# VH-VL binders against Uncharacterized protein At4g17700, part 29

Target 1, 164 residues: Uncharacterized protein At4g17700, of Arabidopsis thaliana (Mouse-ear cress) (o23610)
Amino acid sequence: MEEYEFLVRVREAGGFDIEHLMDTKPSSCVIGCREFDNNDDYNAHIVLFARMGIHKYNMIQGTNLQLSCVEKYNYRSPRVYSAFYITLIAKDPDACNSLVTFQTRVVEEGFNMTKLSCNIARPKPGPQENAALPRHSVDLEPVDVFYKGSLPEWPPEDAFNDNI
Key: E = the ipSAE of ESMFold2; O = the ipSAE of OpenDDE; V2 = 0.75 times the mean of E and O plus 0.25 times the DockQ between their complexes.

## First folded at step 13 (VH-VL; framework fv_lutikizumab)

Design x02 (from w05 with light chain L94M; at its last look DockQ between E and O 0.29; V2 from the best seeds 0.00; counts 0 for: pae E 2.7 > 2)
Fold by ESMFold2, look of step 13:
Structure x02 (fold): chain C 164 residues (1-164), chain A 118 residues (1-118), chain B 107 residues (1-107)
Amino acid sequence: as target 1 above (164 residues)
Amino acid sequence: EVQLVESGGGVVQPGRSLRLSCSASGFTFSDWAMSWVRQAPGKGLEWVAYIKYDGSNKYYADSVKGRFTISRDNSKNTLFLQMDSLRPEDTGVYFCARERDYEWFDYWGQGTPVTVSS
Amino acid sequence: DIQMTQSPSSLSASVGDRVTITCRASQGIYDYLTWYQQTPGKAPKLLIYDASTLETGVPSRFSGSGSGTDYTFTISSLQPEDIATYYCQQYYNMPYTFGQGTKLQIT
């Protein structure tokens, strides 16, 4: 399969749910996937990116979703940037700590996370009801956040309960 | 500052060949995919050809397939378009453009004019 | 091939006017759409990618919207320097294809 034809199929799938395509990926294509179970150590960058998406959604929607875990991510790294499509589980304290599957896309440009942008941050959409699945939900703009060196620290959601 | 400078255009008879060059500076050329895009006089834009950052993948518009060859020399920061069997319909300004690997064109050269006429 | 139909082909407006240009794809393109500005005698310049995301340094009076097959480009308050031809382009699938252009003039 030509590399571009594979990329079109990834685009049709929305970028987040591509496991069914990976057996057909040409070797020239720089796409990777990682899935986690409850005992896996998370890459620290993926946790940061997941929290960026949740934070952006909370600011726009006036919600307080909290990261519970990262379920999986896909990435594409074609030499000048890396794009991460992250599927995570968020907890909604305002709905009796119910769980919601959440999707976020974060783009890293430059070395050592010099520039980060988040342009998708949403609860996972329901089944497709038309021919075109929107790539962007919610009126999101890329958010330019610059980091140099170590990851920024975000307090865990449950730290406030344990430190009274 | 990113710069893309095309050269090698001119007036040529149908059936002849031309080789266009695009000199790149101000960025790491070997990290970027490149395309050629053309514009007929007073008309719109038409994508012509694509080449991956390492030259391993090439794609062509149907209108030029089999006649044009895109190539690059990363040691000289240069993109090429070899245009064989030229037709009057190939007349236009040819731009080289930088892209984020199968995405959009974020920088364009100034263009080089090509006229195919008897 | 995905055909891109752009309208209008030509438009005249006054400084300060809201200008809207539309672009229709022959099939769904999943927001893989750019808008370019081309002033006479110059190369095209990227304004908007991903249908609605402004390129760095592009004034906020420019915006893009739409989904599926129907996309719009808007200048909220036309300025004299906005005289140009505007093109949409899909990059969803090869070949990349452009709309035929909209020539914008100031009266």
Scores: ipSAE 0.473, ipTM 0.758, lowest interface PAE 2.7, mean pLDDT 84
Fold by OpenDDE, look of step 13:
Structure x02 (fold): chain C 164 residues (1-164), chain A 118 residues (1-118), chain B 107 residues (1-107)
Amino acid sequence: as target 1 above (164 residues)
Amino acid sequence: EVQLVESGGGVVQPGRSLRLSCSASGFTFSDWAMSWVRQAPGKGLEWVAYIKYDGSNKYYADSVKGRFTISRDNSKNTLFLQMDSLRPEDTGVYFCARERDYEWFDYWGQGTPVTVSS
Amino acid sequence: DIQMTQSPSSLSASVGDRVTITCRASQGIYDYLTWYQQTPGKAPKLLIYDASTLETGVPSRFSGSGSGTDYTFTISSLQPEDIATYYCQQYYNMPYTFGQGTKLQIT
């Protein structure tokens, strides 16, 4: 399979549930699927990105979802950027602490987190399967204390308008 | 600042060959995929060829497949397009463009004109 | 190949007007769509990618929307410097394909 063909398949799948495609992945494609593991080197970053997604959603929707756990994440990491497709479980305190499967895509560009973007932050589309009890609580210990605080307010859409 | 500068364009007869070059600066050239995109006079944009950051993978538009060869020299920050068996329909401005890995073109050169005429 | 049909081919509007350009793909492209601006004699400039994400440094009056096969490019308040030809481009699949372009002029 050609690289672009595999990418098309990944794109058709939305990037989040692509485990079934991985057996056909060309070796040249820097795409991977991972279950969340607290011992993973990217654990702290993934948690931060997950929080970023939740925060964005909350800001836009006026909700107060809370990160419960990260279930899995996929990544595409060419040399010029890294994209993370994170599936997480969020708790809704406004809905009797109901659990919701949440999806977010976060892209890191540049060296040393120079630019972060989040273009997908939403509850998983489709019948919300009763979010399985969180297998693993998010351990925030690996996250630097500097990042354990609240995220800054998400800039409004008109934040960068030319009308100064 | 990212800069792409095309060169090598000119006027040639049908069936002849031409080699275009694109000099890149302002970024790590070897990290980026590159493409050629052309524009016939008064017409729209047409993708021509793609090359991966390390040259390990190449793709071509059907209109140029078998005639054009894309290559790169990362040590010289230069992209190439070897155009053989040129046809009148190949006439146009040829742009080199920096490409995110199989995504959009974020930077373009000013283009170099190619005219194929008898 | 994915055919990109852009409309209109040409458009005239006044300064301050809202301008809308549409692009239709022959099949679903899953928001893998880019909008470029090209002024005469110049290189194309990236404006929007992933259908709706504004490139850094691009004025906020530019926006993109859509899904599936139908996408829209909008200039909320047309400015004199916006005189250009605009192109949509899909990067969902190879070969990359462009719309035929929309030439925008100011009346």
Scores: ipSAE 0.877, ipTM 0.954, lowest interface PAE 0.5, mean pLDDT 92
ESMFold2 (binder alone), look of step 13: mean pLDDT 93; pTM 0.938

Design x03 (from w05 with light chain D31S; at its last look DockQ between E and O 0.36; V2 from the best seeds 0.64)
Fold by OpenDDE, look of step 13:
Structure x03 (fold): chain C 164 residues (1-164), chain A 118 residues (1-118), chain B 107 residues (1-107)
Amino acid sequence: as target 1 above (164 residues)
Amino acid sequence: EVQLVESGGGVVQPGRSLRLSCSASGFTFSDWAMSWVRQAPGKGLEWVAYIKYDGSNKYYADSVKGRFTISRDNSKNTLFLQMDSLRPEDTGVYFCARERDYEWFDYWGQGTPVTVSS
Amino acid sequence: DIQMTQSPSSLSASVGDRVTITCRASQGIYSYLTWYQQTPGKAPKLLIYDASTLETGVPSRFSGSGSGTDYTFTISSLQPEDIATYYCQQYYNLPYTFGQGTKLQIT
């Protein structure tokens, strides 16, 4: 299978549930699937990205979802950027702390200055399977205290309006 | 600042060969995939060829497959397009474009004109 | 190959007008769509990627939307400097394919 063909398969799958494709992944494709592990080198970053997704959603929808745990994440990391497809469980305090499976895509790019973007932040489409009890609570200890604060407000759509 | 500068265009007869070059600056050339995109006079854009950051993968449009060869010299920050067996329909402006790995083109050169005519 | 059908082929509007261009793919492309601006004699310029994400430095009057096979490009308030030809492009699959372009003029 060619690289671009594999990417097409990944894209068709939406990037989040691609485990079934990984046996056909060309070695040249820098794509991986990971279960969230607190011992993972990227766990702190993944948690931050997860929070960013939740925050974006909350800002847009007026909700107050809270990150409960990260279940898994996939990544695509060509040399020029890294994209993370994160599946997480969120608690909805407005719905008796019901659990909802949440998906977010976060892209990290830049060399001297890191640019983060989030273009997907949503509850997982489809029948909400009873979100399995969080297997692992999010351990925030590995996250530097500097990052444990509230995320900045998401800029409004007109934040960069040139109407000056 | 990212810069791409194409060169090597000209007027040639059908069946002849031409080699285009694209000089890149302002970024780590070896980290980026590159593509050639052409535009016939008064027409739209047509993707021509793709090359991976390390040259390990190359892809071509069917219209040029077997005739054109894309290559790169990362030590010289230069992209190449060897065009053999040129046809009148190959006439147009050829752009080199910086490509995110199998994604969009974020920077383009100004293009170099290629004219194939008898 | 994925065919990209762009409409209209040409458009005239006044300064301040809302302008909309559409692009239809022959199959679903899952928002892997880009919009470019090309002024005469110049290289194309990236405006929007992933169907709706505005490239850094691009004015906010430009926007994109859509999903599946149907996508739209919008200029909320047309400016004189927006005179150009606009192209959609899918990067869902190879070969990359472009719409035929929309030539935008100001009346």
Scores: ipSAE 0.877, ipTM 0.956, lowest interface PAE 0.5, mean pLDDT 92
Fold by ESMFold2, look of step 13:
Structure x03 (fold): chain C 164 residues (1-164), chain A 118 residues (1-118), chain B 107 residues (1-107)
Amino acid sequence: as target 1 above (164 residues)
Amino acid sequence: EVQLVESGGGVVQPGRSLRLSCSASGFTFSDWAMSWVRQAPGKGLEWVAYIKYDGSNKYYADSVKGRFTISRDNSKNTLFLQMDSLRPEDTGVYFCARERDYEWFDYWGQGTPVTVSS
Amino acid sequence: DIQMTQSPSSLSASVGDRVTITCRASQGIYSYLTWYQQTPGKAPKLLIYDASTLETGVPSRFSGSGSGTDYTFTISSLQPEDIATYYCQQYYNLPYTFGQGTKLQIT
């Protein structure tokens, strides 16, 4: 299929859950996927990007979510930037340390994290088919963009810190 | 400073050809996709053609498909638009613009005017 | 093709006024939308991308919002230098398409 047609499908899916599309990816697309299991070490930059997304969400919403783990990420690296769609598990201390699946999109421009921005930072929208849980019982439209903005060109010192 | 400079516009009769050039400087041209966008006098904007950074993908608006050819020479930092079988409806200012691989146009050239009239 | 319908086609306002321009897409475009300013006789200038993100150096009086099919562009306090035609553009899919433009005049 044409490269832009594949990209439309990725965009329609929201960028975070695209594994089902990868068999149709044209070779010209610079898109990759990584899933982590219990024995995998994380890329250092992915942990930083995950924390930046959580930090942005906390600042905007007045919450105190903490990174618990990273489940997976997809990345798109055309020649002038890299975009990372990260699915992670956050812990909410204000809800008895309950776990929430969280999504963030971080864009890196330049070498070695010279310019970073976070365009999406949100709890993952709940599936309607899971009617047993209160959060999953609400009907939510798909949301692929929740919060937008840029972070400083260099990460703040607290972006490397998993303490609150 | 990023610079895009179009040239090659002019006045031609219907059915004739023109070749537009866009000279790029101030950035690594071979890393960027490029497009041509046109604007008829006193009218809105119309995307014309796209070319990927390495020339491997080219796409055209239906109104120009089969008549226009986009190309690039990365060794000379130059984008081209070959316009064949020109029609009066092709009259307008033609801009070259750079983009981040199917994203927004963050820099536009000054444009080159093309007039197709009998 | 995704049709972009812009409203109003023209607008007159006074310095200091709040100005709002709307853009409707014929299908959902997931915030893959830009706003451009075009001064007469010049190339368009990027103001906003991703529906709501200001380009570097763009004054904070400009803002964008919206989702799905409905997007808005706002100038919070109109200035004399804002005389221009404003265009929305979707980049969700090819062909890229633009709204018909909104000509802004200052009284």
Scores: ipSAE 0.584, ipTM 0.820, lowest interface PAE 1.8, mean pLDDT 84
ESMFold2 (binder alone), look of step 13: mean pLDDT 93; pTM 0.935

Design x04 (from w05 with light chain T53E; at its last look DockQ between E and O 0.35; V2 from the best seeds 0.63)
Fold by ESMFold2, look of step 13:
Structure x04 (fold): chain C 164 residues (1-164), chain A 118 residues (1-118), chain B 107 residues (1-107)
Amino acid sequence: as target 1 above (164 residues)
Amino acid sequence: EVQLVESGGGVVQPGRSLRLSCSASGFTFSDWAMSWVRQAPGKGLEWVAYIKYDGSNKYYADSVKGRFTISRDNSKNTLFLQMDSLRPEDTGVYFCARERDYEWFDYWGQGTPVTVSS
Amino acid sequence: DIQMTQSPSSLSASVGDRVTITCRASQGIYDYLTWYQQTPGKAPKLLIYDASELETGVPSRFSGSGSGTDYTFTISSLQPEDIATYYCQQYYNLPYTFGQGTKLQIT
């Protein structure tokens, strides 16, 4: 399979649920997957990105979803950016603490001139909606960056706490 | 401060060859995929060829496959297009453009004109 | 190959008018679509990527929308400097393909 053909299949699947494609991935594709269980330590980077997505959604929608755990992520790291497609579980206090499967995409650009953007932050849609989804979610107001500039001026960790 | 500068265009007869160059500056050339895009006189844009940042993948439009060869020299920050067996329909302005990795073209050169006529 | 069809091929409008250009793909392209502006004698300039995302430094009067096969480019209030040919391009799959262009003129 040619590299661009594999990428088309990833794009058609929406980027979040691609495990079924990985046995056909050309070695030239810089795509990886990580799944977590109860014994895995999360790295702080992924937890930060998961919280970015949740807090962006909360801010735009007026909700108070809280991060419960990260189930998995896929990443694509070509040389000029890294994109992370994160599937997580959030708790909804306004729905009797029910659990919501949530998806967020975070892009990191320009190492040493790093900017972060969150392009998708949404509850996971149904399977039929996944197949037809645009590259960007229609559930949120369009935003393309949270942080722009030559350098991050302010660490985002304390702004992303689930217990606000 | 990205710059892409094409050169090597000219007027040639059908069946002859030309070699286009694109000199890159203001960015790390070896991190970026590159394409050639052409525009016939008074017509729209047509993608011609793609090359991955390390040269490991190359793709061509059907109209030029077997006649054109894209290449790059990352040590010299230069992209090339070898155009053999030129036809009148290859006439146009040839742009080099950079892309992240099978994504949009965010910077284009000013183009170099190629005319293929008797 | 994915064919991109723009409408209209040319358009005249007055300063201040709302201008709409459409682009139709021969199959779904999942918002992997750009809009470029090309002034005569110049290279194309990226205006919009991912169907609706405005490139840095592009005036907010430009916007993009659509999904699936049908995409729309809008100038909310036409300015004299907007005289150009506008192209859509899909980057969902190779070969990358462009619409035939829409030439915009001021009356």
Scores: ipSAE 0.578, ipTM 0.817, lowest interface PAE 1.9, mean pLDDT 84
Fold by OpenDDE, look of step 13:
Structure x04 (fold): chain C 164 residues (1-164), chain A 118 residues (1-118), chain B 107 residues (1-107)
Amino acid sequence: as target 1 above (164 residues)
Amino acid sequence: EVQLVESGGGVVQPGRSLRLSCSASGFTFSDWAMSWVRQAPGKGLEWVAYIKYDGSNKYYADSVKGRFTISRDNSKNTLFLQMDSLRPEDTGVYFCARERDYEWFDYWGQGTPVTVSS
Amino acid sequence: DIQMTQSPSSLSASVGDRVTITCRASQGIYDYLTWYQQTPGKAPKLLIYDASELETGVPSRFSGSGSGTDYTFTISSLQPEDIATYYCQQYYNLPYTFGQGTKLQIT
């Protein structure tokens, strides 16, 4: 399979649930699927990105979802950027602490987090699988204390209106 | 600042060959995929060829497959397009474009004109 | 190959007007769509990627929307410097394909 063909399959799948494609992945494709592990080198980053997604959603929708746990994440990391497709469980305090499967895509560009973008932040489409009991609580210890606080308010869409 | 500068365009007869070059600066050239995109006079844009950051993968539009060869010299920050067996329909402005790996073109050169006519 | 049908081919509007351009793909492209601006004799410029993401440095009056096969490019308030030809492009699959372009003029 050609690289672009594999990418098409990944894109068709939406990037989040692609485990079934990985057996056909060309070696040249820098794409991977990982279960969240506290011992993972990207654990702290993934948690931050997960929080970023939840925060964006909350700002837009006026909700108060809280990160419960990260289930898995996929990544695509060509040399010029890294994209993370994170599946997480969020708790909704406004809905009797019900659990919801949440998906977010975060892209890191440049070295040392020079640019972060989040273009997908939403509850998982389709029948909400009864979010099983959180497999693992998010261990925030690996996250630098500087990042354990609240994220800054997401800029509104008109924040950079050039008509001012 | 990212800069792409095409060169090598000109007027040639059908069946002849031409080699285009694109000089890149302002970024780590070896990290980026590159593409050629052309534009016939008064027409739209047409993707021509793709090359991976290390040259390990190349793809071509059907219209140029077997005739054009894309290559790069990362040590010289230069992209090439060898055009053989040129046809009148190959006439147009040829742009080199920086490409995110199989994604969009974020920077383009000003283009170099190629005219194939008898 | 994925065919990109762009409309209209040409458009005239006044300064301050809302301008809308549409692009239809022959099949679903899953938001892997870009919009470019090209002024005469110049290189194309990236405006929108991933259907709705605004490129850094691009004015906020530009926006993109859509899903599946149908996508829309919008200029909320047309400015004189926006005179150009606009192109949509899918990068869902190879070969990359472009719309025919929309030539935008100011009356």
Scores: ipSAE 0.883, ipTM 0.956, lowest interface PAE 0.5, mean pLDDT 92
ESMFold2 (binder alone), look of step 13: mean pLDDT 93; pTM 0.940

Design x05 (from w05 with heavy chain Y53W; at its last look DockQ between E and O 0.35; V2 from the best seeds 0.00; counts 0 for: pae E 3.3 > 2)
Fold by ESMFold2, look of step 13:
Structure x05 (fold): chain C 164 residues (1-164), chain A 118 residues (1-118), chain B 107 residues (1-107)
Amino acid sequence: as target 1 above (164 residues)
Amino acid sequence: EVQLVESGGGVVQPGRSLRLSCSASGFTFSDWAMSWVRQAPGKGLEWVAYIKWDGSNKYYADSVKGRFTISRDNSKNTLFLQMDSLRPEDTGVYFCARERDYEWFDYWGQGTPVTVSS
Amino acid sequence: DIQMTQSPSSLSASVGDRVTITCRASQGIYDYLTWYQQTPGKAPKLLIYDASTLETGVPSRFSGSGSGTDYTFTISSLQPEDIATYYCQQYYNLPYTFGQGTKLQIT
């Protein structure tokens, strides 16, 4: 399969649940997948990206979801950017600490100044919803983070509560 | 600053050939995919051809397939378009454009005019 | 091929007006859409990608919205330097295709 055709299939699937496509991936296509179990250490950038997505959703929707763990991510790294499709578990303190499977897409790009953009942040759609929903929701605005050098530290979770 | 400078355009009769060049500076050329996009006089934009950062994959619009060849020399930061068997409908301004591998064009050259007339 | 249809083909507006341009795709393109500005005699300039994300350095009066097949480009308060032709482009699938353009004039 040609690389562009494979990428269309990934786009049609929404980018988060692509395990069924990986047997057809051409060798020229650079897409990776990582799944975590209870004993895996997360690298700092995936935790930052997960929190960025949750924060953006909380800000727009007026919720207070908190990161519980990261289940998996898929990534595509052309030479000049990296796109991460992260599936995580969030906790809702306002709903008796119930757990929510959550999806976020974060793009990392730049040379001397790294730009982080989040353009998907949502509870995982149900089994009967369209997996290829628009990358942006009508209520979702990009949240851009710029940094140089070392990965920035994440502020305390309550620093981002909406309308406080 | 990113610069893309096209050259090699001109006036030519149908059936003849031209070779366009695009000189790149201000960025690491070998990290970026490139395309040619053309604009007929008084008309909109039409994508012509794509080449991956390492030259390994190339794609062409149906209107030019078999007649045009895109290529690159990463050691010279140069993109090329070899245009054979030119037709009057190939007339237009040809832009080289930088892209993110099957995504959008974030920088464009100023273009080089090509006129094919009989 | 995915056809991109812009509306209107031309329009005139006064400085300070809100301007909208629409772009319709012949199939769903899932926000894989850019907007370009082309000033007469110059190269196109990227304004918006991913349907709604402003390119760095683009004034905040420009915005994009929409989903599926229907997308909108908005200038919230028209400025004299905004006179140009505007194009949408899909990058969901090859070949990349552009709208026919919308020529914006200042009255």
Scores: ipSAE 0.390, ipTM 0.763, lowest interface PAE 3.3, mean pLDDT 85
Fold by OpenDDE, look of step 13:
Structure x05 (fold): chain C 164 residues (1-164), chain A 118 residues (1-118), chain B 107 residues (1-107)
Amino acid sequence: as target 1 above (164 residues)
Amino acid sequence: EVQLVESGGGVVQPGRSLRLSCSASGFTFSDWAMSWVRQAPGKGLEWVAYIKWDGSNKYYADSVKGRFTISRDNSKNTLFLQMDSLRPEDTGVYFCARERDYEWFDYWGQGTPVTVSS
Amino acid sequence: DIQMTQSPSSLSASVGDRVTITCRASQGIYDYLTWYQQTPGKAPKLLIYDASTLETGVPSRFSGSGSGTDYTFTISSLQPEDIATYYCQQYYNLPYTFGQGTKLQIT
């Protein structure tokens, strides 16, 4: 399978649930699927990205979802950027702490987190599988204290309106 | 600042060959995929060829397959397009474009004109 | 190949007007769509990617929307400097394909 063909399959799948495609992945494709592990080198980053997604959603929708745990994440990391497709469980305090499966895509560009973007932040579409009991609580220990605080308010769409 | 500068265009007869070059600056050239896109006079844009950052993968439009060869020299920050067996329908402005690994083109050169006529 | 049908081929509008361009793909492209601006004799310029994401440095009057096969490019308030030809392009699959372009003029 050609690289672009594999990418098409990944894109068709939406990027989040692609485990079934990985057996056909060309070696040259820098795409991977990972279960969340506290010992993972990207654990702190993934948690931050997960929080970013939830925060964006909350700002837009007026909700108060809280990160419960990260289930898994996929990544595509060509040389020029890294994209993370994160599946997480969030708690909704406004709905009796019900659990919701949440998906977010975060892209890191540049060196040392120079640019972060989040273009997908939403509850997982389809029948909400009763979010199984969180397998693992989010361990925030690896996250630098500087990042354990609240995220800044998400800029409104007109924040950079050049008509000012 | 990212800059792409095409060169090598000109007027040639059908069946002849031409080699285009694109000089890149302002970024790490070896990290980026590159493409050629052309535009016939008064017409739209047509993708021509793709090359991976390390040159390990190349793809071509059907219209140029077997005739054109894309290559790169990362040590010289230069992209090439060898055009053989040129046809009148190959006439147009040829742009080099920086490609985000099978995604969009974020930077384009000003283009170099190629005219194939008898 | 995925065909991109862009409409209209040309349009004229006044400064301050809302301008809308549409692009239809022959099949679903899953938001892997870009919009470019090209002024005469110049290189194309990236405006929108992933169907709706504004490129850094691009004015906020430009926007993109859509899903599946149907996508829309919008200029909320047309400015004189917006005179150009606009192109949609899918990067869902190879070969990359472009719309035929929309030539925008100001009356």
Scores: ipSAE 0.877, ipTM 0.955, lowest interface PAE 0.5, mean pLDDT 92
ESMFold2 (binder alone), look of step 13: mean pLDDT 93; pTM 0.940

